# Designs tried in a protein design chat: VH-VL binders against p32459. Part 2

Target 1, 195 residues: p32459
Amino acid sequence: MVTVVAETLTKESFEEYGTIISPDEEISRMQNLEKGANQGTAIKLLQVSQVENKSTSKVPNWNLFRCFPQPHLNRVFTQGSNQAISHSIKVLEKHPCSTQTFVPMGRTSAEVAYLVVVAKEIGNKPDLSTLRAFTCLGNQAVTYGLGTWHAPMIVLGKEEHLDFSVLIYESLDPDRPEKDCVEEHYSDGDVCIII
Below, E stands for the ipSAE of ESMFold2; O stands for the ipSAE of OpenDDE; V2 stands for 0.75 times the mean of E and O plus 0.25 times the DockQ between their complexes.

## First folded at step 1 (VH-VL)

Design d3 (framework fv_dalutrafusp; at its last look DockQ between E and O 0.02; V2 from the best seeds 0.00; counts 0 for: pae E 13.6 > 2, placed apart)
Fold by ESMFold2, look of step 10:
Structure d3 (fold): chain C 195 residues (1-195), chain A 118 residues (1-118), chain B 107 residues (1-107)
Amino acid sequence: as target 1 above (195 residues)
Amino acid sequence: EVQLVQSGAEVKKPGESLKISCKASGYSFTSYWINWVRQMPGKGLEWMGRIDPSDSYTNYAGKFKDQVTISADKSISTAYLQWSSLKASDTAMYYCARSPYYRGMDVWGQGTLVTVSS
Amino acid sequence: DIQMTQSPSSLSASVGDRVTITCRASQSISSYLNWYQQKPGKAPKLLIYAASSLQSGVPSRFSGSGSGTDFTFTISSLQPEDIATYYCQQSYSTPLTFGQGTKVEIK
């Protein structure tokens, strides 16, 4: 039985599992001169997250995920509870041939919108001693590193769903589905997150 | 810390077999290619081939196909380069290096010097 | 096989000089071109990937540009520790291939 407490997503806290796109964090670190140097109506930050491709495909897919909060994650927020929320993880998966980027759509930068659960690998399985969970703001995106074990997206809050644009290189070979996704399953209570 | 640690230097005679190793640590071994690169004395770099450790799928450069065997044991995060019959012309430094498909070889082993002489 | 041709094969420059190395592919490789630095007795080190992307931890004086068949690697201000041989390498198709290398020395 493994239980971890969720922590705030930051660039540094996530670095061993992948990279993130974290606009407020990135902008807050820029000097005043740098903020004015972009000319016009935008600040352009380059190379903020690392996309990697080990697959045979040279063209990535953009997928759309509509994700729904589990009832206990939705009901607690709608009832105004101030108690800690426990959530059991049933599956961790990895994408051995590509990074995978999830970009949330529809929540503000002020909202904690979703939970990311990750682990490193040991012996071709999740190393639960490295299991961590992160609360993510509505304007933060996550790129899982190659082969990083992660839970399917976990939506938080009162809304019925959260949409993600998802970037990944996929072979989509029906004879070799394991090149795109490998799963490990857990019994109820074996892996728990406190939010 | 992500690293690749190779087996030590080898001194062999022509006709002998040899298997050198590359042990990975600090990352998901099955999620990156392992490449083998040869550098003959005073010469440039030559890509020999690569292996996907998850299922042992391999690619070889034409001149090395059927001359060497690339393999991996994912249970111990180790890749191998193997000759069944060494030639004097195999005298070189051999590197292992991990890579995703398009981003180049971002982590290299320290190299294994192989000397083949009578 | 895709041949990679570097130019020049060697060069000598002063500290502070801008150094430029070119790499030409025998067919289009899009932007699948990497640059490596190798110091004597050491393993190669990746500096630039995808033609122009700087590897983490690499000083900003190193840069790359180009797409298709013609690529350029630049050291904006040569430093004493930049003495090395530099290689381009295509990762567009197997077999992966390196250029022959460019030896950079300081006068």
Scores: ipSAE 0.007, ipTM 0.506, lowest interface PAE 13.6, mean pLDDT 88
Fold by ESMFold2-Fast, scan of step 1:
Structure d3 (fold): chain C 195 residues (1-195), chain A 118 residues (1-118), chain B 107 residues (1-107)
Amino acid sequence: as target 1 above (195 residues)
Amino acid sequence: EVQLVQSGAEVKKPGESLKISCKASGYSFTSYWINWVRQMPGKGLEWMGRIDPSDSYTNYAGKFKDQVTISADKSISTAYLQWSSLKASDTAMYYCARSPYYRGMDVWGQGTLVTVSS
Amino acid sequence: DIQMTQSPSSLSASVGDRVTITCRASQSISSYLNWYQQKPGKAPKLLIYAASSLQSGVPSRFSGSGSGTDFTFTISSLQPEDIATYYCQQSYSTPLTFGQGTKVEIK
């Protein structure tokens, strides 16, 4: 039985689990904000996330996930505020041969739009002593590192759904599904996140 | 101190088998790829392949796929490169090097010189 | 396989000179390019990773730039201890591939 309190997603706090694309955080760390790209209309930031491929596929797939908030999570969450809402995690999964990047569509930095729950590995299972949860803004994208255990996408907020563009290398080999995804299941109440 | 220590120089005849080692210390062995790189006398660097010690998953460069076997024993933090039958053209310095997913090869072994002559 | 073309194959420069080496990939590798230094009789040493990031403990006179297919490595003020062969290497896809190397000598 493990309970963790969700914290704000930052590049530093997520470092052990993967990388994030966090535009406002990236911009705040720049010394020169001149718009030197796109004929003076853009700031170009390189290498904002890391993708890794150990699969047999040489071409990544862009998948679309339309995610629906569960009833108790279909409410407004504000960054830095503890709403004291409990959420039980039923599954953690990992992609042994690829990073997986989730880019939200149609939300802004003005709202907490989704929850990311991650753990490192011990043996062949999630290391629950490393379990962490992050509240994510609508303009932040996350890349789960190679072999990082994570919960299937959990959306927050009053909207009916949140779409994600999802980048992953996957072989889609029906004879070897474990190369694309491995799951660990939990009983209700064994792994809880407080938001 | 993060370190990779390779086995000593080898002098072999064509047709003989050989297994050289790369022992890691000072870090989590299963958290990094171990790469093998060949350098023929007076020539540049050639990537041969790599192994993830956590599950023994391997990638090989095409020219080396059927020539060598890369393996690892995570219980003793050691990676291996082996030949079933050496050729004179295998004469080279062989390096092991670790790499994380986002960086290049940041820690290298000292190299193992393999000389194959009749 | 991604081919890495490195130029020049060799160069001679004076202490204090700015030295530039280029590397070209046969296809886009984003920023997954690394630069290594190999001194005579020694194992290679990582200097630059992710095209432009300086490896910890490496002197600031070394720098890298570029993305996509064209990359540059620079030594802003050549020192005697910089005599070595320098290699670029892509880590975008397997098989990983090295450039042929650039031998840097002092005049």
Scores: ipSAE 0.000, ipTM 0.450, lowest interface PAE 16.7, mean pLDDT 88
Fold by OpenDDE, look of step 10:
Structure d3 (fold): chain C 195 residues (1-195), chain A 118 residues (1-118), chain B 107 residues (1-107)
Amino acid sequence: as target 1 above (195 residues)
Amino acid sequence: EVQLVQSGAEVKKPGESLKISCKASGYSFTSYWINWVRQMPGKGLEWMGRIDPSDSYTNYAGKFKDQVTISADKSISTAYLQWSSLKASDTAMYYCARSPYYRGMDVWGQGTLVTVSS
Amino acid sequence: DIQMTQSPSSLSASVGDRVTITCRASQSISSYLNWYQQKPGKAPKLLIYAASSLQSGVPSRFSGSGSGTDFTFTISSLQPEDIATYYCQQSYSTPLTFGQGTKVEIK
């Protein structure tokens, strides 16, 4: 049995697993900042996240995910708080040939909106000793690095759903599905996240 | 087989307390909401509240807030609805129903008839 | 609270007829609308979820449509066994709320 406590998502805390788009962090650092964009109505921040493609496809797909919180997660979560809610992870997946970016839609930084669970690889399986979980704000996007093991998106909050725009390169070869996605399954309670 | 089995009919007097039960089987009890729905004689359906059996988190409709208590015992896959002091107006059929995530209430108990009269 | 208004409150139709029931929400509920059938003396049964998704095991003559505030439930060909009261219910936000119901009878 592996149990980890969710921590706050930050650029630094996630750098081993991929990249994030964290507006408040980026703006506070004022790095790569261009002021006066869109006739002075916007701030432009350059190269805030990284995308990689090792697939045979040259064009990425924009997919839409509408995710629903499970009952024990269908409640308000605030950053820095611990409600001691346990959530079992039943599957981890990786994309060996593409990064995968999740951009939440319709949420703000005012609340925690989703949970990210990641692990590094050992051999061809998740290294559970490197398992980490992050609470993510509604205005933070996550890009899983190449081959990063991660759980399918876990939605938190009182709202009935959270939508994600998802960027990924896919070969869509029915004879070689492992090129796009590899899964590792776990029994209930084997891998638990405390939120 | 997935099913919810409710406790039997109750005949009570005003002022008495009551606790009725809803026992689940055939599925993971802690993975679904349990809802309670009231139906007064000859009337429509009224959502009373729901409980997450995993940690007993509850939501109530305003008119039922502090009027009833919804609880659950996950060790025996059973949900409860209780009154501390019944009123004649509580006479109704009470249903428990399972609801998964974004779907409706897909499994219902057979109902428990509660009659409150002097 | 979100109010759900059904129309009509009752209807009578012949076997084989197309039956339509409407449900209106007091505010947008996206597609979080469910339809139930309740036969006399029985517990309600879920027929449609997410506005238009047919519950497993439900006959194809039942269907639902709509989004936002206006929704429609349809029986394409009314059967004798369809005598029941039908309810819409929003699951967009708590408190969950039902429509008043529509009693369907056979002429």
Scores: ipSAE 0.024, ipTM 0.660, lowest interface PAE 3.4, mean pLDDT 92
ESMFold2 (binder alone), look of step 10: mean pLDDT 95; pTM 0.964

Design d4 (framework fv_dalutrafusp; at its last look DockQ between E and O 0.03; V2 from the best seeds 0.00; counts 0 for: pae O 14.2 > 2, placed apart)
Fold by ESMFold2, look of step 10:
Structure d4 (fold): chain C 195 residues (1-195), chain A 118 residues (1-118), chain B 107 residues (1-107)
Amino acid sequence: as target 1 above (195 residues)
Amino acid sequence: EVQLVQSGAEVKKPGESLKISCKASGYSFTSYWINWVRQMPGKGLEWMGRIDPSDSYTNYAGKFKDQVTISADKSISTAYLQWSSLKASDTAMYYCARGRLGYAFDIWGQGTLVTVSS
Amino acid sequence: DIQMTQSPSSLSASVGDRVTITCRASQSISSYLNWYQQKPGKAPKLLIYAASSLQSGVPSRFSGSGSGTDFTFTISSLQPEDIATYYCQQSYSTPLTFGQGTKVEIK
């Protein structure tokens, strides 16, 4: 069995698994906050996250995910408990031919909104010794790197759901489903996150 | 189809025990809260409490805490509401309801009428 | 506990009328407010969740709005089958609480 404690998502903490879009973190690290874009009303930050395509498709898909919090995770935020809570991971998946970017929509920017669980690969399987989990704010987006093992999106917070815009290159070839997604399944209790 | 089916109407005397059931079908029982709601004759709806069937975690409205017991048996996808000693004031309709991941109650049982009279 | 105050307690309107029911929370509940329809002898039925989101299969004449403490529920064109009691309910924090109900009848 493997248990990890969730940690705060940061640019550095996630760097071995992919990239993130983290506006407040990016702004806080800038030496000069000049509003040089959009006719003087915006700060433009270039190339904050990397998208890669090794699929046969030349055009990415924008998919929509409406994700719902599970009851035990909802308790952490609706009841105001200070107890840690355990969450069992039932599946990890990877997208071997594309990065995958999740951009949350509809959450306030300073609130914890979702949990990301990732692992590196060993022998075409998730390497659970590298398993990590991150709490993510409503204004942070995550790009999973090529072949990064990850759990399906896990919603946190008080809101009824969290929508994501999801960018990924997909072949959608019914004869070759493994080119888009590979899954590894776990029994209850084998892989746990403490939140 | 997704549904909650409750046990039948009960006629009881004060001081008797009672356990009513709510059987879920058509969905993953452990992925949703089961709530219990009381409706006294001619009155509105009152939330009594809920259970997370995945680990049997419960919480109760204050007026019902220690007055009833909410439980679940996930092997048969069934939640229960139980009294150790009924009172005449327990006469009411009792509904179970599934929460959409702890939010709105999107599926309701048909209700169980409990009548407690001497 | 968060009290939900619903207004009016009853109303009577003609087929085709716009009907509005209000619900006020004793403290901010963000958008964690739901609306239910209950016909006599029947279980409640969810119509609106998260203040303004229409449950699947519910006719578009039903709508909800508001956030914080003040919420409204609207039937844009009342139909004969809309005769029922309507309840608001907060799902922001336990204990979950309902308004006292609004009985809607057709005259």
Scores: ipSAE 0.006, ipTM 0.515, lowest interface PAE 13.4, mean pLDDT 88
Fold by ESMFold2-Fast, scan of step 1:
Formats: structure tokens, C-alpha cells, sequence
Structure d4 (fold): chain C 195 residues (1-195), chain A 118 residues (1-118), chain B 107 residues (1-107)
């Protein structure tokens, strides 16, 4: 039985699990906000995420996930507040040969839009002692590091769906699905997140 | 056969309590929301609220918050709509309907007619 | 709350006619728009979900189109059994909301 409290997603808090694209955090740390790109209409930030490929595929896939909130999560969540809503995790998965990047579509920076749950690995299984959960804003994207265990995307908020553009290298070999994705399953109540 | 079967018609007086039911069969009860919809005589459809039977989490339309209570008993695959004190303005047909993950209500109960008069 | 406005409120048509009903959302609801048919004394029946998908068992003369804020429902050739009130509904955000209904009658 493991219970963790969700915390705010930041670049520093996520470092051991992967990288994030966090525009407002990046901009807040800049010395000069001059719009030097796109003929004076843009600030360009380089190398804001790290993708890694150890699969046999040389071409990444862009997949589309339309994610629906589970009924008890179909409500407003506020950044930095504990609303004492419990969510049981049924599966953690890893992609052994690729990072996986989720970019949300159609939400604002003012909304808590999704929940990311991650763990490091021990003995080819999730290390539940390293389990962490993060509340994510609608303008933040996450890249799970190579081999990082994570829950399938969990959507928050009162909207009926949230779409993600998802970048991954995958072989799509029907005879060897374990090369692209490995799962560990949990019974209800064994792994819980407080939001 | 997938179906929702509602309790029978009710005739009540103002101030009385009432609890009507919606029994599901033929599918996994905890896999779908149960929605309650009101239709006043000669009027259109109004969404009242919904419940997730797996944990009894509810959403209500603002107009119905504090007027009714939605509940469910997953051991007998039954959802409920309850009033502590009925008003004449509660006279309506009440439907339950299962929800399909953000899309539509594909299965509806036959309706429960509630008449509240002096 | 998202307001759903149907047009027209009522119409009269002859058997075999093409009937079109429009539904407008007060804000974008993507494709989360459903159409229901209600005959007198009966529960509503789902005809179209996700703006354009025909529900299993529903005749092909019924169709839907649109996205965002403007949606259309069409009966390509009106039959006597199609005389009913039709409702649109958004399932994008709570509270879920219905249009006021369009009553379809035979001339």
C-alpha cells in the first residue's frame, strides 16, 4: 500500500524522471526578453526537451491520444492546493527503447489539466519508494525518460476530454509488443495519489 | 439485453420526501455514468446531474444543487434520485440514462412520472 | 454554462422531404454534440453522437455534421415515423446542456 500527495510540476522536481517543456518557468529565468526571432515577434528557446531513441526505428511517430477524465476526476483542480481527492493507479508502464513526449492541445496555462505519475525502476519493476505525482498545467508538456515507469495519461478538469500529441519511437512489431511497452498492474487501493 | 428500468409513477404532496430508482442490467454498471434528466410537462430536457457508480462521485447542474441527491448502490446496480421536501414545481417526468465517456446517452430508462399536488 | 440554441423551434414538412435542423453552441464544444429523437410519451432515443456518427440500428436517412459551434442535423427523406421532437446536446463540459428542441410535424 503506497500513498503519495501530488505536487506542482517543475523542471527541478521532474529531473530524475525526464524533462518537461514549461514555457512560463523558462521565460521567468531569462535575463533578456527581447523578441529577437521571427523578425521581432518571437522569443526562441533552444533544446527545451530531450528525446532519446534506442529502438530499431529511425523515424518517430506522432500519435494522437484523446483522453477522458475518470468520473471522480472530472472536476476543477487548483495549482498548489490539496483537495484530498484520492485516485487509485491500476497500471504503470514503461517504454524500454524510447522517450515519450505528451503535448496537451487546447488548454490554457491557467488550468490544472492533467496528472503525471512516475517511478524509477528496481528489478525490472516500478520502484514504488520513488513514486511521485505531479499536477500539470495545460501549457506544460512532459517527456518521460528512457525506461521511466509512468501511469497512462490521467486528465483532470471539468471538460469531457483533453487531446495530446504524443511523440515516440516505436517498432510496432506485432510479434514483440514488449519492445515498445511493458506494464505492471496494481489492485485497487494498492497505489494511491492524493490530489 | 442492456437496459435501465425505472420505478413506477409517484403522486405526492408538497413537503413529502421521495426516492426514485433506476436499475441497470446487461452491462458493467460501474463502467458508465448514470445521468438524471428532467422534463416538465410540455417542456424540453434538462440535465440535473450524474453519478459515477464505482465511487459515488457526483456532478450537479447548479439549478439542482441542494434540491436533490443522486446516489447509487453498485451491489444491486441501482441509481437513485431523492428529494427531502417536494414542491409543486417538481412535477415532471424524470429519466435516467447511461453516459458514454464524453459522447452520448445511448441507453435511457422509460421514465418516472412524479406528480406533486395539494 | 454552455447554451445550446436550436433553429427552428418547429417545422412542418411532407413525407419524402429533406428536413434540416441547426444547433449553435455559445462556445466551442469540438465534436461533442449529440442528437436525440423523442416521440410523444416515450423516452428520448440517441440518433447521432460525436456530431456525425450514426448510432447502431438508426436508419441511414439521419445524419449530422459540424464542429466547434455550428452543427446541422438532417433527415434526407422524412418518413411518417420520424414525427417527433429532436434535441441537440453538448457533452463537452458539465453541466451538460440540451437545446430547446425542434418539433417536426407532418403537413
Amino acid sequence: as target 1 above (195 residues)
Amino acid sequence: EVQLVQSGAEVKKPGESLKISCKASGYSFTSYWINWVRQMPGKGLEWMGRIDPSDSYTNYAGKFKDQVTISADKSISTAYLQWSSLKASDTAMYYCARGRLGYAFDIWGQGTLVTVSS
Amino acid sequence: DIQMTQSPSSLSASVGDRVTITCRASQSISSYLNWYQQKPGKAPKLLIYAASSLQSGVPSRFSGSGSGTDFTFTISSLQPEDIATYYCQQSYSTPLTFGQGTKVEIK
Scores: ipSAE 0.000, ipTM 0.437, lowest interface PAE 19.7, mean pLDDT 88
Fold by OpenDDE, look of step 10:
Structure d4 (fold): chain C 195 residues (1-195), chain A 118 residues (1-118), chain B 107 residues (1-107)
Amino acid sequence: as target 1 above (195 residues)
Amino acid sequence: EVQLVQSGAEVKKPGESLKISCKASGYSFTSYWINWVRQMPGKGLEWMGRIDPSDSYTNYAGKFKDQVTISADKSISTAYLQWSSLKASDTAMYYCARGRLGYAFDIWGQGTLVTVSS
Amino acid sequence: DIQMTQSPSSLSASVGDRVTITCRASQSISSYLNWYQQKPGKAPKLLIYAASSLQSGVPSRFSGSGSGTDFTFTISSLQPEDIATYYCQQSYSTPLTFGQGTKVEIK
């Protein structure tokens, strides 16, 4: 059994697994700011994340995901707070030929909106010794790196659902589904996240 | 038996072109990367680049980008490394090696010695 | 690029001795570190992958440890057939890079 405690998502903490778009963090650092965007009504931050494509497709897909919190997760979560709620991970997946970006829609930084669970790879499988979990704010986006093992999105909060715009390169070859997605399954309780 | 078999030793002059080969057998050729590694005489190993034979996607080390071309013919399970114009400094042993994303090189070819001299 | 630095560059030890080689990455590579053995006139051979996993068919006297930036390769009891140059290699990100190698000799 592997158990990890969820930690706060930051650019630094996630860098081994991909990249994040964290508006408040980026603005706080005041790096790569372009003044005068939209006639002075916006701040433009350049190159805040990276996308990679190794698929046979040259164009990415924008997909929509409407995700629902499970009953034990359908409550308010606050950043930095540990409610000692256990959540079992039953599957990890990777996309060997594309990064995958999740952009939450309709949420703010006021509350934790979703949970990210990631791991590196060892011997064709997720390396559970590198398993990490992150609580993510409603205004933070994550990009899973090429081949990064991750759990399907886990929504947190009192809201009925959370919508994500998702960017990914997909071959959509029915004869080679493993090029787009590979899954590893676990039994209940094998991999647990404390939130 | 899983193996990589490389083409024979080459003796060339500066300015000549060269294409060496690496033939795979005993496994699904399109399921693994093929990597090319250079070893100059008495020196260490240098990763040059790799190719995914399934779609011919390639990565190069900066040092070798535009200096060599890596290609593959999946119909005959063969990968290639080629130069358009050899230099004396290209004298080295060249290895092909099987790998996967995040994995080590578990199968190696026997190497191809390339000698470039006037 | 990620630089891999091995230590020492060469060593000489007696049969039966414990041999230790270190490898340091210029940045964290998690457990994406492999060790190879290259005997004179031969192609490299994979010994350890994922920092500490023993490749199939490799003797148990070989082992690896570490994560992040610092890694260690160990031969618990050096044998005559272990005369070779050993290399660490990161497979964390491209360009893939090797250490400069460690030449191991018998006294």
Scores: ipSAE 0.000, ipTM 0.539, lowest interface PAE 14.2, mean pLDDT 92
ESMFold2 (binder alone), look of step 10: mean pLDDT 95; pTM 0.963

